VH-VL binders against Thioredoxin-like protein AAED1, chloroplastic. Designs and how they scored, part 5

Target 1, 196 residues: Thioredoxin-like protein AAED1, chloroplastic, of Arabidopsis thaliana (Mouse-ear cress) (q9zuu2)
Amino acid sequence: AITGASSGAGIGKGTADSLDTVKVLDLRGNEIPISDLWKDRKAVVAFARHFGCVLCRKRAAYLAEKKDVMDASGVALVLIGPGSIDQANTFVEQTKFKGEVYADPNHASYEALEFVSGVSVTFTPKAAMKILESYMEGYRQDWKLSFMKDTVERGGWQQGGILVAGPGKDNISYIRKDKEAGDDPPVEEILKACCA

## First folded at step 23 (VH-VL)

Design y5
Fold by ESMFold2, fold request of step 25:
Structure y5 (fold): chain C 196 residues (1-196), chain A 123 residues (1-123), chain B 106 residues (1-106)
Amino acid sequence: as target 1 above (196 residues)
Amino acid sequence: QVQLVQSGAEVKKPGSSVKVSCKASGGTFSWYAMHWVRQAPGQGLEWMGYIIPIFGTAYYNEKFKGRVTITADESTSTAYMELSSLRSEDTAVYYCARETYRFGSESQYFDYWGQGTLVTVSS
Amino acid sequence: EIVLTQSPATLSLSPGERATLSCRASQSVSNMHWYQQKPGQAPRPLIYGASNRATGIPARFSGSGSGTDFTLTISSLEPEDFAVYYCQQYDSYPLTFGQGTKVEIK
């Protein structure tokens, strides 16, 4: 289901205000204001459920397959995951993701964007089938990352989303909040938002 | 290809419980939601709930709250439905049904059904 | 809860005739499916997603409709098609079936 995608006149200001104090970590541990990720360029920003999630790894790959289109339009591809820098580096090593990767160990961006969370939106029949399909296509869950303390303490029920923003700190043109695990938009919807 | 084989017919007294099994073969068990659907004599189909074996989680039709327990054993590829506090109105054929998901149409429907288990509740 | 109302309750026809079965939902649905049940047997899927034939289903079966109004058509009835047909929705829990349409030999 793609229900919950937002676009249209007047969006962005309230969302951008919610992000004003949010910082994320780069792979070396430097704090970066999240709005710096799209201040000087448009970016497609994927928010993973967590760095070990097979469904998020598949989404990252399908976005990365369109990186040439994004690059031609001057659009950056960014992934943010909840968790530590070590988990983020493990994700990069295992997936070879071509975009930029940042960690949000305090979940500050997820809270500010009001992404949903819960057991009932994580463990659904549809999610199970999408996980199985992802395995058949060669994607794998990283069980070590899935059972790390900070993933388990948060509950592993965190959902993510996709943001298209920039250039400009306040310029948010598209936001999609996943309704359940595996709630993928058609890639054409993302390309229309970033690159049309 | 996929086959669902259910346990045999049961005759029960009011107030007792029944546990029906559904053994899957010829395909993957753990990733597919297994649903239970019943049909009273001469009546239509009534959905009771499901389990997703890989997650170990069940979801129930509110109508049966507190009386139905659905479980799965991945090692034997078997799902179970237990209905307690039986009444004469619970006399029905009980089916297990496997859910599938069709990418493209985004449809969730029941592709394989067990043969059914008649549960008769009489005094 | 989404209520599915099928009509007619019984459809009496001869082999070779065209059967048209209706299912109306109490609210808009997209996950609408059709099942066939012969006497003493479990249901089997016929149509999923309103219009897609399930595996092994002959071309004489077709489905159409959207929103709240759905139709199952059997273009030329064969002897094995005399059965009860159920529509079913998967848009919201609890999952529900229509009350059935019996297609019987005239």
Scores: ipSAE 0.318, ipTM 0.747, lowest interface PAE 3.3, mean pLDDT 87
Fold by ESMFold2, fold request of step 25:
Structure y5 (fold): chain C 196 residues (1-196), chain A 123 residues (1-123), chain B 106 residues (1-106)
Amino acid sequence: as target 1 above (196 residues)
Amino acid sequence: QVQLVQSGAEVKKPGSSVKVSCKASGGTFSWYAMHWVRQAPGQGLEWMGYIIPIFGTAYYNEKFKGRVTITADESTSTAYMELSSLRSEDTAVYYCARETYRFGSESQYFDYWGQGTLVTVSS
Amino acid sequence: EIVLTQSPATLSLSPGERATLSCRASQSVSNMHWYQQKPGQAPRPLIYGASNRATGIPARFSGSGSGTDFTLTISSLEPEDFAVYYCQQYDSYPLTFGQGTKVEIK
């Protein structure tokens, strides 16, 4: 029995086992076992819907506002997106995100974590309101990234989540699987999981 | 002030269809889900489904799936609900209702309602 | 689906009296709302998120509760408060309403 919070499938060693063979790409194209991201340090890992998503860009910004608290606690801030390293580099250029960014072009981490997917959970009343709020706050959808052929072929209806893990490959203490687009926890819930 | 104005009452025969309109004014239309809720005489409220005009996405109560179609026209700020294969138990007042979201309580509820459209299904 | 059960079905009271209406959910809900409907009119929002008054709703209306048990209170009934009151959940589809509580003049 693992202590912590979850909004989806279980936490702990079972989740870590599903990730055993999953690799992601750094911005230079090097393959990194995903568990290396929290092997030697705790990490907050945000899984974006895709690199052009306005709601994911807002979530990334909110997490980055707390990077000083995470740094003081020895916690890394990481974002993983489904797509190419070129799309990941475009995301970093456009957003100036201060955490680490990795690409998962094959969706391997999303499949292993069984994140939700579907049209009916992407285009919801709540998502519309959150997109509108995000636009009023100055965030923007990147439509080129949103409708790139490899983005739509890899599932434009893909949802993401948030993982808190480490130190140690099998030490996963928090997972939240988004139930629909824009399904954000309060940032304080994440800080309690990583940094309390 | 947001206002929702619905089309007038309809009298229909069993087996036919009806299309009710709901025109929004005084606010943003495209980003707000528009729901349809009906009320049979002397009965409570029954949710039928919604449309989100900006997405063109509709979602239906399974009870009505296959008989209900909900659409929107952004250029006229008008939502529509069409119910086919009408039965006598479909006699009801049909309301459109706009959804809003309150960020503090994270609540989704209906802040504005149309005046209602009586649909009577009789032989 | 989530079933909402309201009690009592009818509440007969005089102006100035306190009204207490109950709504019980078949499972825990957080997105619970109350609407007022007068004869021949559309419903109007009264309380959202269990306890927050909607815009323009007088202070005599209050809501409380959490989990499965929710209460609407009208501290001192006015003549315009004699109506039917519905609770509604937005925790899962299909969205559902309670069957209503009629507050009528004794």
Scores: ipSAE 0.326, ipTM 0.759, lowest interface PAE 3.0, mean pLDDT 87

## First folded at step 24 (VH-VL)

Design ya4 (from y2 with heavy chain F103W)
Fold by OpenDDE, fold request of step 25:
Structure ya4 (fold): chain C 196 residues (1-196), chain A 123 residues (1-123), chain B 106 residues (1-106)
Amino acid sequence: as target 1 above (196 residues)
Amino acid sequence: QVQLVQSGAEVKKPGSSVKVSCKASGGTFSWYAMHWVRQAPGQGLEWMGYIIPIFGTAYYNEKFKGRVTITADESTSTAYMELSSLRSEDTAVYYCARETYTWGSDSQYFDYWGQGTLVTVSS
Amino acid sequence: EIVLTQSPATLSLSPGERATLSCRASQSVSNMHWYQQKPGQAPRPLIYGASNRATGIPARFSGSGSGTDFTLTISSLEPEDFAVYYCQQYDSYPLTFGQGTKVEIK
């Protein structure tokens, strides 16, 4: 399907177990089990295509706009990107993202969650329009980050998604996998999943 | 206002190729997917494929089994559709149509159309 | 592919009458659009996203529906409304159109 957003659904224990083996890096380079991000708290976790991606930055922004609602509900806002710690730091510096940011340079979480990857899901008509609109709205692609080795090795074709999980490592209540670049759910859907 | 102007009518022999052009004006070209849709005489509309100029990526209806090539020239804001191995059944008016996206309704539809190019395939 | 079936094939009406056109999809569709085509002209957008009027489209045109059943309504036909109407889905490739409904003068 080209279009159509599916409502978030929980994922099975198997996926949670796979995630339990995944480590991400905080901005200081510390290895963190990804499941620890929602072990003791509920979290909205946005998985970016890469740290330079304009669509990902826009997504981060509209999620951050709801951070107060999340905070009021005791829900953490987390962004994970498939890049280096330096890329993650650059992302934070450039976007001033208010949530927590982690790097997954090995794409281990993306593999565990079975996010799609490919040219055909990156270069879509809708993605092009959304990129243009994002630029018109003041968002920018960081091309330098986009051409980093790890991004290039993956071709920049990695897609992301949104996860709502916790408290509890196995408590994954919502997952939305992006079908294509810019496949953002309505923010209300996320809020319903995390904070209703 | 956005305008799509297509090349003139073509008469072709079976087995030959035709290349139709679609020039866009009055708006941006590179970021909008340009589709090609044909209509046989007295028949409905058939989608052929699209090009995203900025990406240079094209996608095709498999029905045409590789006979269709869609390209774009950003410098001239022109999209092209080439159809090879022409058959009598390929006789149709060929339209270029621009795809737009509306964020509020999350809709992708064709907002502007070329005037059409009649391609007649006859022995 | 998603098959769109429009009905009726031909609708013969007089100016001022209400026209109701149906489009049925072989599977659920989230992105359904309607186009108008007059003789010798290219199609033009009429309704997008099932119920949104395209730019410049008069209020007498309305779209409704969801899932597999969609309807285009012309509340009061004007002389310029006699044309062929196509529904189109953008949910999956290949993109497909209905076979069209011809609204003609009775």
Scores: ipSAE 0.825, ipTM 0.924, lowest interface PAE 0.5, mean pLDDT 94
Fold by OpenDDE, look of step 24:
Structure ya4 (fold): chain C 196 residues (1-196), chain A 123 residues (1-123), chain B 106 residues (1-106)
Amino acid sequence: as target 1 above (196 residues)
Amino acid sequence: QVQLVQSGAEVKKPGSSVKVSCKASGGTFSWYAMHWVRQAPGQGLEWMGYIIPIFGTAYYNEKFKGRVTITADESTSTAYMELSSLRSEDTAVYYCARETYTWGSDSQYFDYWGQGTLVTVSS
Amino acid sequence: EIVLTQSPATLSLSPGERATLSCRASQSVSNMHWYQQKPGQAPRPLIYGASNRATGIPARFSGSGSGTDFTLTISSLEPEDFAVYYCQQYDSYPLTFGQGTKVEIK
């Protein structure tokens, strides 16, 4: 596997400050300060490349499998995607994701967290194999979502990551930025960060 | 079983171009990166680049300074490597090699190789 | 680029003897592989991920190592094992190979 910069450590104050002004949308279209998602609780926040992404859906699934552990620890499972509210709702309908889902159509959180973007980090040999594997496992990409304007404007090449934060707006204890599509950490790493 | 069959030997003059083909059979073509590796006579192996057929994206060793172009045709399960501005130093056996991924070990390696194509560049 | 240095350049041994081949990387590598190449043939995978035998590879072949130092071991050489062996890293582009170790019959 190609090695790159990833971090399981807390982010600097500057990044936390950048998130202070970031808002996301719930499934009803209400604006929510992103930091409120972990203000009064700990949260595992998965940032998807887009709501149609098969690898993102697989990630969501393996995180959701551990939701009972998270719940037992008072930790919220949250997914944020860079699409519209409609895309978010479609995602929930299709995947039946049990966590909280929010839309970030302006990609404000992705910019604030400086997630990487590019063709070279999306279309990798490893990513291709992971996608194939995902298909074999029964996961599917939603191509309609993949070609929506807000996804296309970013080329569908925006990467995501995983954040563990809270309680407290500035309490970011874990951040892993995806180096490429399908760059999933072991779920045990996430559980250690959120629930140990 | 996966097989990679390459085109035949080539003799080229300096300054010309050569295009080598690699046809895959016995497995999925589109999702596996196809690499090109060359070996000069009596020398080691040198990686040239790869293509992911399903994406159509290629990546190259910068050493070749844009002289190499890798393409793929999914309809025929064939990958191509074209090398331009040939030099005597480009005389080598050129191999296509399929990349595979193993999740358990998180490993990417070349599991199948073509038989090689000798390209001789001489005046 | 990551430079892989193999040693020795040539290893002269008799059938039945143990062969130990080394590959040293210029920096830490997490994905190291070994290939075997016989004269006039394409390389074939031998070991992947430092220690995993590729499909069809006999048990007499083993790999070990981590970081910058890797080893390929042939516990008891068979006549068909006399070949050139290459290590290869897949940690960063460009992908690179060692210069090879030739295992020849004494």
Scores: ipSAE 0.782, ipTM 0.907, lowest interface PAE 0.5, mean pLDDT 94
Fold by ESMFold2, fold request of step 25:
Structure ya4 (fold): chain C 196 residues (1-196), chain A 123 residues (1-123), chain B 106 residues (1-106)
Amino acid sequence: as target 1 above (196 residues)
Amino acid sequence: QVQLVQSGAEVKKPGSSVKVSCKASGGTFSWYAMHWVRQAPGQGLEWMGYIIPIFGTAYYNEKFKGRVTITADESTSTAYMELSSLRSEDTAVYYCARETYTWGSDSQYFDYWGQGTLVTVSS
Amino acid sequence: EIVLTQSPATLSLSPGERATLSCRASQSVSNMHWYQQKPGQAPRPLIYGASNRATGIPARFSGSGSGTDFTLTISSLEPEDFAVYYCQQYDSYPLTFGQGTKVEIK
């Protein structure tokens, strides 16, 4: 199940169809069809490995640095994590992330998008070096979230990705499936997909 | 400035185990994957697996899975490789090698190597 | 598993001559590296990422290639260059080395 990175624009209806029945939770616990996140506006949607992940927190902050560019283009910034609403709220409290945050406790969106999973792609030599770099830049892992039973059982070895979609429920123009922890695209790739 | 110093040569009987150490100095230890590579007399290089000390988990070449255990002790900056159920074909020089990552070329290679530990398996 | 095949097995040359060593991969790779091993010593890195010299490696060593075909070139052999050279890939596990090319004095 190990896959390469990067996808071009113009992804077909098949990917959108895989998401038709997928719901995520907002911070209040309300179920939202995932396609509602981009039905009325374009969105950059980051799928975290889990809410305690230092690499995902760095990615979230990096994307948030471009929020003014996204806002000027009418593009929403969204983060989805494979955990509970309690974990999502903790993430928002600790990071002050300025985008929208949703929880996917059953990993339904991750399964539908076929994101990579496995111990061998999570705890890699390259990931260790990227974590070290992130710590030197001031980002921190939340160890309580990292060892929380729900995180371990539902997404500890889960990889994430980035989706650019909308406006329109079927309009998915970019998808990137991380092949291992810390597999970040250049930010310009995301800006080209959302905001060019 | 980084140096990897391995334990001394060993002579072992078939069926026994050997544990080779690799002590790092002059640099950081915990965040760098430490690999083990062996070389039988007159032969090429064979990768055995690695450990990332900060994670405490290892990954093994399937050829050696079940017989090899790779561990690390962060407090002493020392990695260990233990090979069990030794056979005569396990006679080799065993190297530890530190992985580095190059950001510009997105490359992972072995920048520092230990001096090697000769393990001889004979009856 | 990615198989790396080096050629020639042995390259007999005189000091001052140009050495060209080949490494062919069984599938396309991007993380190709070269190591030098002198008798009784550990390998040392020469070239990483196909073409980048490792720290402290003299300019007479250069690497090139992409896809499945890679080359190590020593522009003018020095006495200390007579050794065995290994290519190595880091594109997939298990990590693999070529069988080696021995560069020896004629």
Scores: ipSAE 0.233, ipTM 0.703, lowest interface PAE 3.8, mean pLDDT 86
Fold by ESMFold2, fold request of step 25:
Structure ya4 (fold): chain C 196 residues (1-196), chain A 123 residues (1-123), chain B 106 residues (1-106)
Amino acid sequence: as target 1 above (196 residues)
Amino acid sequence: QVQLVQSGAEVKKPGSSVKVSCKASGGTFSWYAMHWVRQAPGQGLEWMGYIIPIFGTAYYNEKFKGRVTITADESTSTAYMELSSLRSEDTAVYYCARETYTWGSDSQYFDYWGQGTLVTVSS
Amino acid sequence: EIVLTQSPATLSLSPGERATLSCRASQSVSNMHWYQQKPGQAPRPLIYGASNRATGIPARFSGSGSGTDFTLTISSLEPEDFAVYYCQQYDSYPLTFGQGTKVEIK
């Protein structure tokens, strides 16, 4: 059953329709319609705040920890970040993320999904504690990526979310929009949406 | 053990300003939000706002309508609260309080408090 | 703004008696905490997340409740427990406290 999900909308369009015009870049720079990521298979798609974010790197790791469960269910693990292909490749090199990685340098998917943005939801007391915890667990912020001109100009205060979609371009079964930096859902919520 | 030591009592005239300090020791300063809470004589507690020293960002209770400024100095592990355009109803004990976060209950609460600073506003 | 209403305003009891303090929120909250304040002292944390004892708080203190109704219980009052108790929410800004319940010697 479809649980814990809602569709967002662009102006006059359903969420799936708004996303159908959105393209992301693979690591080689090829444009990929975002809906191709779940057209032929279900996918868990994590939208990072940016490629240097320690909290996003921790989320990526905990999702990858469940990759065996996703593989057994035929579900792909995908990460999209707002930035350049160079930033995406640096993320892959540094984290060894086991899922697929795509770049969205124009924030088109973030705008279509209406993810939250702002300094007041990025720099919160809870986010500070979660960053500290992440550092103690061995995760690291990439400060160079965090302060690259492209990241800062495009809003380093952008929040992300998690999408579960497919098979089929219109089949969005779960969407979570982060309220603030580090707003992680329980992993069981994601597994219920993708793999139950 | 974490300790929060505040500046001494002050007597102020209406229309003036006051700046109260809160020095932290015995733990990390920069990562913990430092809140300010006041208590008028014989009354309850009123939250004023916070600062997160590592981010340098503050957030304020709208009730004080830009009269409050909260800052931090990481080099001295000291937070400050300045209240301007003082009125007689601003007579209160002002506390700093450190926020902590518990992952098990997803709770944010104040684990350490300063001793309080009495600010008296009178002509 | 979430309003917290505590009852009773004053609770007059003898040492050894059970104290039950109530806090009602104007809307559902999950980040509910209790603080103890003795005269001339700063508040100290007592219970966080409705039911978890803060560090160093004796077992006679317990918290319960969810949604809009929360309770602090002191199973057997000690002389040091005669103080004012405040509930506090961290679900939305501005952060708010209840008006307090004074526990005093009968």
Scores: ipSAE 0.294, ipTM 0.753, lowest interface PAE 3.3, mean pLDDT 86

Design ya4 (from y2 with heavy chain F103W)
Fold by ESMFold2, fold request of step 25:
Structure ya4 (fold): chain C 196 residues (1-196), chain A 123 residues (1-123), chain B 106 residues (1-106)
Amino acid sequence: as target 1 above (196 residues)
Amino acid sequence: QVQLVQSGAEVKKPGSSVKVSCKASGGTFSWYAMHWVRQAPGQGLEWMGYIIPIFGTAYYNEKFKGRVTITADESTSTAYMELSSLRSEDTAVYYCARETYTWGSDSQYFDYWGQGTLVTVSS
Amino acid sequence: EIVLTQSPATLSLSPGERATLSCRASQSVSNMHWYQQKPGQAPRPLIYGASNRATGIPARFSGSGSGTDFTLTISSLEPEDFAVYYCQQYDSYPLTFGQGTKVEIK
């Protein structure tokens, strides 16, 4: 069977089935079946809380620091955010992220993967300390992308996760669902899953 | 050096409320969760809840929900705890405590404590 | 809720002796901490993450354990060490403390 190696639940086919009809948007607005992102190659897929989030920008950077290792293993680095193509393009321009970026404005992938959402898992003591550390390291929240728009949409309280999948649409080998904002795994855990 | 200075002791009647303050100095205030912990005479420590000043969000021990309100004022670096509908069993020393986070051990613990505020509920 | 049970309730020892304090959790925890409280004073942190000394804590204090069983050791008691010691967990809300172990002069 196609079962994951980490914090995910159940059979890998169950997770893959939940994604069957999920599509995301590339930066030009084309609809892409989400499983196409790992059909022909293994991918590390980071699901951001939203495109303006300082903690997500730091996670994107720490994953990108390992892009050379991923490239050497034939593994793609992908980021999906719950927002519009315009927000995704702003993210790319502001961060210069070297991986692929996709938008999920309907939150379809987040719903299918059952990522958590809520004020109580977004605004935690640990998240505050991680934001402070991120600011001391030079990362910044984009407030135009952030809470005023995202409060009306569920994206402001939405949590993300990390998926390692492929090659093959049903081949999901690792899934981590963030329990709260800034719930980062050690990068070595991800590298073990993708690039052993 | 971070220092937490609390308001003075209070004597209250049953059914009233009390508001205890905790002023932080010598470090940043807004990013650190400020917790409230009480200690009845001769008893151990009981956690009441926290606030994160930068977020303005509070989280409460369910035991105290409906009676406790925790707030913060970033402009004065002061946290507040208000306990309403006081009963004699609320007689205790009330402490504020600042949370810190250690990246190496992924630990959250209380690095600085206020001096405590005795609240006595009688008569 | 995670219940922390400390033993013994009271430990009567002389200066220079080794003190061993126990804390048992009702379920596995990884965020276990120890605090010292002297009469009339606020608690102060001693050990965080089971085994790391907090700032300014002398080497005679050490912590060990994992899972449900944790130990605080004071290798050679000094006069200032006679106090009440509390364990505390931060694995789940509500945050809880043990009931305390009083270390007193024999």
Scores: ipSAE 0.324, ipTM 0.759, lowest interface PAE 3.2, mean pLDDT 87
Fold by OpenDDE, fold request of step 25:
Structure ya4 (fold): chain C 196 residues (1-196), chain A 123 residues (1-123), chain B 106 residues (1-106)
Amino acid sequence: as target 1 above (196 residues)
Amino acid sequence: QVQLVQSGAEVKKPGSSVKVSCKASGGTFSWYAMHWVRQAPGQGLEWMGYIIPIFGTAYYNEKFKGRVTITADESTSTAYMELSSLRSEDTAVYYCARETYTWGSDSQYFDYWGQGTLVTVSS
Amino acid sequence: EIVLTQSPATLSLSPGERATLSCRASQSVSNMHWYQQKPGQAPRPLIYGASNRATGIPARFSGSGSGTDFTLTISSLEPEDFAVYYCQQYDSYPLTFGQGTKVEIK
């Protein structure tokens, strides 16, 4: 399907269980069980294609614009990318993202959540237009990050999504998997899921 | 003002190939998917495929079973459609059409069309 | 593929009359558009996203519908409106068009 809204419904217990063994890295290199990110709090978790991706950066920005609403509701804003700790730090330095950032260099969370991957879902007509728009709005892709070996080896074709989870490791109330690059849900949909 | 200008009419024999060009002017070429749509005489519209010039990626209607090749030259802002193993049934007017995206309505549609190229396949 | 069925095949009306064209999809469609094609010309965009007029399209043209049923309405036909109208979906590949409705002068 080219277009169509992905369901914002919760995920099954099986998917939640698959996340139990998944570890991500904080900016200091500490391993953290991914489920701990929403164990004791609610969190909006954005999964980026990679840390250099312009569309991912735009998504991070429009989520960050709503951080005050999230904070008021006791909801954490989290971004996870499939790169190295250095890439994650570079992302934070360049974007000044105010949420929490974690690296998943093994793509373990992406596999667990069954995010799609492929050239055909990355290079789409809509993605091209959205990239152009992003540039017009002042966003930029980091080409150095985009061409790093680990990103290239994975093709940079890994798609992400948005998760709303917690409190509680198994409490996943919303999941939106990107069908293609730039497949962003309305921010209001996310706010409804996390903060309504 | 965006304009799409296509190459002239073609007369071809069965089994031969035809390559139609579509030159864009008045706007950005690289970021907009260029589609090809054909129309047999007195018939409706049939989608053939598209290319995204900046990516160089193309996608095709499987109905053509690999007979169609869509390419683009960014330096000349020109898209091409080549159809091989021509049959009488391929007689049609071939259109290039630019895809645009509207954020507010989340819509993808064809905002500009070429004037069409008649391809006649006859023995 | 998503099949789009337009009705009627031909609509014979006089200038000033209201025209109502239907497009039915074989499955739910979220990205439906309408194009106008005059004899000897390329199609041009008329309505996008079911209900939005394309640039330069007069207010007498309107689109409505959702799911599987869509309608194009011309409130008062002008002489230049006699043409063939196509609906088109962009939800799934292959992209598909309806077979067209010909609006002709009575």
Scores: ipSAE 0.828, ipTM 0.926, lowest interface PAE 0.5, mean pLDDT 94

